VH-VL binders against RNA-binding protein 26 (RBM26). Designs and how they scored, part 6

Target 1, 75 residues: RNA-binding protein 26 (RBM26), of Homo sapiens (Human) (q5t8p6r532to606)
Amino acid sequence: TKLELRKVPPELNNISKLNEHFSRFGTLVNLQVAYNGDPEGALIQFATYEEAKKAISSTEAVLNNRFIKVYWHRE

## First folded at step 14 (VH-VL; from u3 with light chain D50K)

Design x1
Fold by OpenDDE, look of step 15:
Structure x1 (fold): chain C 75 residues (1-75), chain A 122 residues (1-122), chain B 107 residues (1-107)
Amino acid sequence: as target 1 above (75 residues)
Amino acid sequence: QVQLQESGAGLVKPSETLSLTCGVAGGSFSGYYWSWIRQPPGKGLEWIGEIYHSGSTNYNPSLKSRVTISVDTSKSQFSLKLSSVTAADTAVYYCARSPFFSYTDTGWFDYWGQGTLVTVSS
Amino acid sequence: DIQMTQSPSILSASVGDRVTITCRASQSIDSWLAWYQQKPGKAPTLVIYKASSLESGVPSRFSGTESGTEFTLTISSLQPDDFATYYCQQYDRYPLTFGQGTKLEIK
């Protein structure tokens, strides 16, 4: 249910913008910016796997930046 | 096979607006980023900006204030407007396609138009 | 912006030669690097993407490698059709940027 973002420009790496983008896919349970000490990283957690899958399968770039990478988070 | 073709006036006066259109044929317009790239005579390549089929745009900061890229999906076309041109804007202008694989690989240009020379001169 | 520095600017070689063009990024770009070939009066054509993936239809004599921020385009045995200007391009982040180019000419 967790997605990890990388290469998020600092000006876009904030709770408001990420919440606005990802809330369209489902219920966000947790959202962390600067994840794992990476100022360009973020962690997005959805309530369900299906919601997370919907997000990572989207054909739209995150915050209109196609170079923001989205991965399944691995514990 | 996908084909891109630039069209527009090849001569523009200083301070006026450069206007070009790129027509896409032989392939899907949706699911790709469409870019404008220019090359001054005898020089290298400069990325101007891009537009997604949905209309989202990104511009090179060096040109952002003067650039507008638009799309007409019904015609499989996208356009470039560059305002307040000077001699420095004289270049061959290319339109190009960029594959977009959601959240994985994207950013190279697999198909290009033949390019059109735009000369800025009074 | 990420600067891409190519070397050499001009490379003279003969048919059959093995040649290597280098591109160095000013910062890490992972493997998000493409190479293009451009002949006079023509548009660039994609040769390699993702640093080492050969574009469909491109001869196997072309190859790409990466090491840190250094990338290379190698032509194992030059053919007459290979003399052109080559450009690298990063797509790690905006704005997309190109190297200044390497003109591969006949010796």
Scores: ipSAE 0.879, ipTM 0.960, lowest interface PAE 0.5, mean pLDDT 96
Fold by ESMFold2, look of step 14:
Structure x1 (fold): chain C 75 residues (1-75), chain A 122 residues (1-122), chain B 107 residues (1-107)
Amino acid sequence: as target 1 above (75 residues)
Amino acid sequence: QVQLQESGAGLVKPSETLSLTCGVAGGSFSGYYWSWIRQPPGKGLEWIGEIYHSGSTNYNPSLKSRVTISVDTSKSQFSLKLSSVTAADTAVYYCARSPFFSYTDTGWFDYWGQGTLVTVSS
Amino acid sequence: DIQMTQSPSILSASVGDRVTITCRASQSIDSWLAWYQQKPGKAPTLVIYKASSLESGVPSRFSGTESGTEFTLTISSLQPDDFATYYCQQYDRYPLTFGQGTKLEIK
């Protein structure tokens, strides 16, 4: 249910901005900016796997930056 | 197969606006970014900017104040306008396609137009 | 901006040689690098993407490797069709940037 972002420009890596993009795909139960000490990283957790799958399969760039990377989170 | 073709005036006077159009055949705009890239004679390549079919753009900061890229999906075309040109803007201008297959599969240029030389008189 | 520096600027080689062209990024770009071939008067064509993935239709004598911020394009047995200028390009972040090119010439 968790997606990991990388390469988010630090000045845009905030809860409000990421919520604008990701809440469209489902209910966010956790959102961590600067994840794991990385100013360019974030963690996005949806309530369900299907919501996370919809988000990672989207054709819409995060924050109009197609180089923001979205991965399945590895536990 | 997709084909890209640049067109527009090959000669532009200093301080005027360079204007080019790229015609796209054999493909759609969905899933792709459409870019302009230039190459001064005998020199390397410089990315100018890109547009998605939605109209969203990203520009090279070095040129951003002078660049406008537009798309007309009904004509399968996208365009470049570069204002206030100087001799330094003389180059072959290419249009190119960059896929957006996923958030981790994007950014290379898989198809290029043939290029068109634009000369700015000094 | 990420600067891409290629070496050598000019490489002279003979048909059948193994040649190597190097591209260095000014900072980490992971594997997000492409290589292009450009012949005189023609548009660039894609050779390698994701540092090491061969584009469809490109001969298997082409390969790419990476180590840190250094990327290498190798042609295992140079053919007449391979004499051209080669460019690397990073796509890790905006603005997209290219190396200055390596001209591969017949010795």
Scores: ipSAE 0.783, ipTM 0.929, lowest interface PAE 0.8, mean pLDDT 93

## First folded at step 15 (VH-VL)

Design y2 (from x1 with heavy chain G31N F101Y)
Fold by ESMFold2, look of step 16:
Structure y2 (fold): chain C 75 residues (1-75), chain A 122 residues (1-122), chain B 107 residues (1-107)
Amino acid sequence: as target 1 above (75 residues)
Amino acid sequence: QVQLQESGAGLVKPSETLSLTCGVAGGSFSNYYWSWIRQPPGKGLEWIGEIYHSGSTNYNPSLKSRVTISVDTSKSQFSLKLSSVTAADTAVYYCARSPFYSYTDTGWFDYWGQGTLVTVSS
Amino acid sequence: DIQMTQSPSILSASVGDRVTITCRASQSIDSWLAWYQQKPGKAPTLVIYKASSLESGVPSRFSGTESGTEFTLTISSLQPDDFATYYCQQYDRYPLTFGQGTKLEIK
């Protein structure tokens, strides 16, 4: 249910911008910017696994930056 | 087997606009970024910018104020306009394809056009 | 911007030699690096992506490695077709940038 972002430009790494992209895939339960003290990192949590899977399987670049990386988060 | 071909005027006067078109054959536009890259004679490569099939663009900040990249999917073409050119813009201009297979598999250029020399001179 | 610095600028070698070309990034780029070969009057062609993955159809004598911010392209047993200019390219972030090139010449 959790996705980890890396390489987010700091000016785009805010709740409003990330919500703008990720809310189209489902309901966001948690959204942490600057995750683990990384100004380019973020954590995105969806309500369901299927919503998270839809988001990571998208061919739409996060906020028009194809180098923003999306990974499954380790629990 | 995809083929890319640049076309446009090879001579452009200073202060005018450089205009090129890349024709794409043997492939589709979906899930690829379409880029312009230039190489001044005897020098290295400079990324100019890119366009996705949706029309979304990203430009090199050093050129952003002078660059427009457009796509016409009905003609299988994308284009470059570079305004206010000077002699420093003389280069071979390449169009190139970059896949977006996933968030972790994107960014290299797998197919290139043959290149076209554009000379900026009076 | 991430600067990519190649060395040497010119490398002179003979058929059968093992050659190594180096590319250094000005900051960490993980493995987001590609290598291209360019012959005079022709477009670049992809050799390596993801620092070490060989592109389909590229001879197995080509290989890539990385250590920190330093990346290497190695050609084992150099062949006549391998004399060309080689460029590295980072794709960690915008703007995409290339090294200045390494010209591999016949000795």
Scores: ipSAE 0.814, ipTM 0.937, lowest interface PAE 0.7, mean pLDDT 93
Fold by ESMFold2, look of step 17:
Structure y2 (fold): chain C 75 residues (1-75), chain A 122 residues (1-122), chain B 107 residues (1-107)
Amino acid sequence: as target 1 above (75 residues)
Amino acid sequence: QVQLQESGAGLVKPSETLSLTCGVAGGSFSNYYWSWIRQPPGKGLEWIGEIYHSGSTNYNPSLKSRVTISVDTSKSQFSLKLSSVTAADTAVYYCARSPFYSYTDTGWFDYWGQGTLVTVSS
Amino acid sequence: DIQMTQSPSILSASVGDRVTITCRASQSIDSWLAWYQQKPGKAPTLVIYKASSLESGVPSRFSGTESGTEFTLTISSLQPDDFATYYCQQYDRYPLTFGQGTKLEIK
C-alpha cells in the first residue's frame, strides 16, 4: 500500500505537487515529504494495494520528471 | 526494430532558426522519450532535450530559451527548432530513443539516428 | 549539473590487451550510468546501461563496474573492432550529461 519516492527535486517536493499526481490513482491516506530526513524523498500511502499498484505501474512521469523513482516501501 | 533518420537543411545562417525532423520507422511512440543530442566536430555529446508522445518536454537549461521540440504522432516524426543560431551551434545533430519501461528503467539511449551535420555560416 | 569526467582522454593499446576506461561523477548517481561506443562518422551505440548491464548483442569481453562515484568500462581482450571513442552518460537527473570521451586507438 505504500510507495517510496526518491530523487524528487527538493524545490518540487511538497504535498500539493505530489498529491496532484498521485491522487489520480486512488485515495491517499498518508503523504510525507522529505521522508526520513531526505529532502529528495517522499512516502505515498494509498487506501488499497490495487491503487498503489496502479500508481507504480503508470507510464506517466511524476512531475514531468522521469528520473523521480517510485519503489514499493518495505519498512 | 526501430530506425531513426534525421532530415533538414545542413546550412543555416547566423541569427536564423535551425530546423530538423526525425522520422521514426517501426515501433510506436508509447513508453519512449524522443531526444535530440548534438556533437560539435571533434568534441563530445550534449543533450538538447526530449519529448514524450503526450507532447511533454524537458530541455537542457543551457539551451532552454532557444529550443522547441515537437511531435507529430500521425507522421511518426518529432522535430527540433533552435532559434538565433551562431557558429557555436555547428554540430552533428542526432535524434535518439530513450525507453520509459518503468520508474526504475529509463534514461539510456538504445537507438540513434545516423546524425546530420548542420553548419552555421555567415 | 552533474559533471562526468573520463580518464584517460586517449588510450593506446594493442589487440589482445586488457583495457580499462574510467568515468567519475561529480556527485552520487547510484547505478544510473550508461556507456557508448562511437566510431568515426557514425552514431554512438549502447554498450552498457545501469552501470553493469550488457546491452543485447554486445560481446561479453565488455564489462562495467562501479565503486562509489567511479565507473569503469573494461575490455578483457581487445579486438580490432573495439578501437573507437567511448562515452559515459549519467541518467540520474536532468540535464542528461556525457563524459568528454576516451579515444581508444591502436598502438
Scores: ipSAE 0.817, ipTM 0.938, lowest interface PAE 0.7, mean pLDDT 93
Fold by OpenDDE, look of step 15:
Structure y2 (fold): chain C 75 residues (1-75), chain A 122 residues (1-122), chain B 107 residues (1-107)
Amino acid sequence: as target 1 above (75 residues)
Amino acid sequence: QVQLQESGAGLVKPSETLSLTCGVAGGSFSNYYWSWIRQPPGKGLEWIGEIYHSGSTNYNPSLKSRVTISVDTSKSQFSLKLSSVTAADTAVYYCARSPFYSYTDTGWFDYWGQGTLVTVSS
Amino acid sequence: DIQMTQSPSILSASVGDRVTITCRASQSIDSWLAWYQQKPGKAPTLVIYKASSLESGVPSRFSGTESGTEFTLTISSLQPDDFATYYCQQYDRYPLTFGQGTKLEIK
């Protein structure tokens, strides 16, 4: 249910913007910016796996930045 | 096979607006980013900006203030407008396609138009 | 912006030669690097993407490698059709940027 973001420009890496983008896919249970000490990292947790899957399968770039990478979070 | 073709005036006066259109044929317009790239005579390549089929745009900061890229999905076309041109804007202008695979790999250009020379001169 | 520095600017070689063109990024770009071939009066054509993936239809004599921020394009045995200008391009982040190019000419 967790997605990890990389290469989020710092100016876009805030709770407001990420929440606005990802809330369209489902209920966000947790959202962390600057995840793991990476100013360009973030952690997004959805309420369900299906919601997370929907998000990572989206054909729209995160925050209109197609270079923001989205991964399934490990551990 | 997908084909891209630039069209527009090849001569523009200083301070006027450069206007080009790229027509896409033989392939899907959706799920790709569509870019404009230019090359001054005898020089390298410069990315101008891009547009997604949804209308989302990103521009090179060096040109952002003067650039507008638009899309007409019904015609499978996207356009470039570059305002306040100077001699420095003289270049061959290319339109190009960039595959977009969700949140994984994207950013290279697999298909290009033949390019169109735009000369800025009085 | 990420600067891409190619070397050499001009490379003279003969048919059959093994040649290598280098591109260095000013910062890490992971493997998000493409190579293009451009002949006079023509548009660039994609040769390699993701640093080492050969574009469909491109001869196998072309290959790409990466090491840190250094990337190379190698042609194992030059053919007459290979003489052109080559460009690297990073797509790690905006704005997309190209190397200044390497003109591969016949010796």
Scores: ipSAE 0.883, ipTM 0.961, lowest interface PAE 0.5, mean pLDDT 96
Fold by ESMFold2, look of step 20:
Structure y2 (fold): chain C 75 residues (1-75), chain A 122 residues (1-122), chain B 107 residues (1-107)
Amino acid sequence: as target 1 above (75 residues)
Amino acid sequence: QVQLQESGAGLVKPSETLSLTCGVAGGSFSNYYWSWIRQPPGKGLEWIGEIYHSGSTNYNPSLKSRVTISVDTSKSQFSLKLSSVTAADTAVYYCARSPFYSYTDTGWFDYWGQGTLVTVSS
Amino acid sequence: DIQMTQSPSILSASVGDRVTITCRASQSIDSWLAWYQQKPGKAPTLVIYKASSLESGVPSRFSGTESGTEFTLTISSLQPDDFATYYCQQYDRYPLTFGQGTKLEIK
């Protein structure tokens, strides 16, 4: 469902950049930058769990930065 | 297990280009970053940069204008070119492997080459 | 850039001693820290990753801990093979950076 990004460089933390990377895994239904007041955070929501699972299981670094962390968003 | 071996000229003239190749034996290029790291004699370690099997690179900003790292997956090799060298570039140069197992399991160096000394004659 | 500061620079000890080497990060790096051992004329070898995870084949007398931005490498009972220089390395963000090293030598 939802993925949480951490440690996104603030200059790259924008809708266009993140959409470019994540849309290849499925349909994005929600995309929030600077999530929860964190300029390095973001929230990515796919239409389905399978699309989100494909994204978090990828071996492709987000925005050519392998230290950008991707987590399942917790309830 | 995987083995890394540096090769190239050990003596380079000032203002010229330092060029090294790392041969990789045993293992695949997938899910690994391939790095160059140097150590001036008697001093600590400096990360130069890295390349992924896709060809994507990241460089230390302090060296970025002078560094090119490339990969040839068909030969299981990756290379370093450092232009406009000075005596400050004299160091032992290591190639090293860094896993990318997941977005939360990456960044350490699990295998290193033996290192090769490159001297810039001033 | 994240600066990694090690202490002490030189540590003299005897076989059988418990020794501790400290590495401090200039800002928070979570647990994204590794420790390496380097013997003269040799490449570094991985000892610890993720601050406290022991690399395969490394003796259990080695351990790592963290508290805030301070990280420690401990050898519980020093053996002759453990005399070397030790480096910490952060991998929280680019550029990757190393501490300046701690030389562990025979007293």
Scores: ipSAE 0.812, ipTM 0.934, lowest interface PAE 0.7, mean pLDDT 93
Fold by OpenDDE, look of step 16:
Structure y2 (fold): chain C 75 residues (1-75), chain A 122 residues (1-122), chain B 107 residues (1-107)
Amino acid sequence: as target 1 above (75 residues)
Amino acid sequence: QVQLQESGAGLVKPSETLSLTCGVAGGSFSNYYWSWIRQPPGKGLEWIGEIYHSGSTNYNPSLKSRVTISVDTSKSQFSLKLSSVTAADTAVYYCARSPFYSYTDTGWFDYWGQGTLVTVSS
Amino acid sequence: DIQMTQSPSILSASVGDRVTITCRASQSIDSWLAWYQQKPGKAPTLVIYKASSLESGVPSRFSGTESGTEFTLTISSLQPDDFATYYCQQYDRYPLTFGQGTKLEIK
C-alpha cells in the first residue's frame, strides 16, 4: 500500500501538493516528505493495495513532472 | 511510422510572436510527451518545452515567461507561441516525440519533425 | 540546470577508424542519457538511449557506455554515412539539456 517517490523537486515536495495529486487515487493514510533523509524523497501510503496500484499505474505524471520516480516501497 | 511536421511563418518581426504548429500522423497522440526544440544556425540544441496529451506543460525556465505550448488532440497537433522575439530567437524549430513509460523511463526523443527555420528580422 | 560537456568539439577521422565521443554531466544523471546523430540540413536522429540501449535500426557498430557522470559514444569502424554532428542529452530532470555537440568530419 506504500509508494516511494524520488527526484521530487523541493518546491513540489510538500504535503499539500502531494496530497492533492495522490488523493485522486484513494484514501491516504500516511504521507511523509523528505523520506529516509532524501530531500527529494517522499512516502505515500494508501488505505488499500488497489488504491496504491491505481496510483502507480497512472498514465499521468506526478505533479506534472514525468521525472519524478515512483516505486513500490520495500519495508 | 509516426511522422511529425512543423508549419508556420518563417519570418517574424522583432517584438512580435512566433507561432508554429506540429502535426502528428501515423501514430497515437496519447501517452507521449510532445516537445519543441530549437537550434540557432551553426549552434547546438535547446529544449523549449513540452506538453502531454492531457494538456500539462513544462517549459525551459530560460524561456518560460515568453513560451506557451498548447495541444489539440482532436487534430493530433500541438503548437508553440514565443512572444517578444528578438534576433536571438532565429533558429530552426523542431517538434519531437518523447515516449512515456510509466514513472521510470522517459525523456529521450525518438521521432523528430524535419524542422522549420524561423528568422527574426525587421 | 545540468550542464552536458562534450569532447572533443571536432573530431577528424577516416573510414574504418574506431572513434569515441565523450559527454560529462555536471551532476549525477544515473543512466538517463541519449545520443543523437545530425547531418547538415536534417533533424537529429536517436542513436542511443538509457546510456547504452541501441535504438532500433541503428547499426551495431554504435555503442554507448557510462561511468559515473561520464558517458561515451563509440563507433567501432567508421562508415561514410557516420560523418555527422553528434549530441548527448540528459533526461534526469528538467530542464532537458544537450551537449554542445561533436562534429565528426573526414580527415
Scores: ipSAE 0.887, ipTM 0.961, lowest interface PAE 0.5, mean pLDDT 96
Fold by ESMFold2, fold request of step 22:
Structure y2 (fold): chain C 75 residues (1-75), chain A 122 residues (1-122), chain B 107 residues (1-107)
Amino acid sequence: as target 1 above (75 residues)
Amino acid sequence: QVQLQESGAGLVKPSETLSLTCGVAGGSFSNYYWSWIRQPPGKGLEWIGEIYHSGSTNYNPSLKSRVTISVDTSKSQFSLKLSSVTAADTAVYYCARSPFYSYTDTGWFDYWGQGTLVTVSS
Amino acid sequence: DIQMTQSPSILSASVGDRVTITCRASQSIDSWLAWYQQKPGKAPTLVIYKASSLESGVPSRFSGTESGTEFTLTISSLQPDDFATYYCQQYDRYPLTFGQGTKLEIK
C-alpha cells in the first residue's frame, strides 16, 4: 500500500503540499518527507491497496510537476 | 497519426507580442503535454513551456514573465503569446507533443510540428 | 537549471565510419535523456529515449550509453542519411534543456 516518491523539489517536499495532492485518492495513514535521507524523497502510505493504485495510475502530475516520480515501495 | 501545425504572423515588430497557434489533428488530446520550443536560425533548441489538457502550465524561468500558453480543447489547439519581443526572439517556433504515459514515462518529444519562422524586425 | 554540454560541436566523418557524440549533464539526471536528429529545414525527430532505448523505426546502427553524467550516441557505420545535427535533451527536471547540438558533416 506504500508509494515512494523521488525527485520532489525540496521546496515542495513537505507534509501539507503532498497531503494536498495525495489525499484525494484516499486516506493517508503515513506520510514521510525527506524519506531515507533524500531531501527529494517521500513515502506515502494509503489505508488500502486500491487507493494507492488509484494514486499511481493517476493522469495528474504531482504538484504540477510531471517529473516527480511515483513508484511502488519495495522494502 | 498525430499531426501538429504552427500558424501565425511571421513578422512581428519589436516590443509587440508574438502570437502563434498549434493545430492538433488525429490522436488523443488527453495525457499529453503540449509544448512550444524555439530555435534561433543556425542555433540550438530552447524549451519555452508546456500546457496539459487541463490548462496547467509550466514555463521556462528565462521567459516566464513574457510567456502565456493557452489551450482550446474544443478546437484541438494550443497557443503561445510572447510579449515585448526583441530581435533575440527571432527563431523557428515548433509545437511538440510530450507523452505522460506514467510518472516514469514522460519528458521526451515524440511528435513535432514542421516549425514556423518568426522574425522580429521593424 | 541543468546544463547539457555536447561535444564536439562539429564532426566531420565519412560514410562507413564509426562516430560518437557525447553529452554531459551538469548534475545527475539518471537515465532521463533523449537524443534527436535534425536535418536542415526540418523538425527534430526522436532517435533515443531513456538514454539507450531506440525509438521505433530507428536503425540499429544507432545506440546510446550512459556513464555517470556522460551520455554517448554512437553510430556504428555511418550512412548518407545520418548526416544531420544531433541534440541531447534532459527530462529529469524543469526547465527541459537541450545540448547545443553536434553537426555531423561529410568529410
Scores: ipSAE 0.807, ipTM 0.933, lowest interface PAE 0.7, mean pLDDT 93

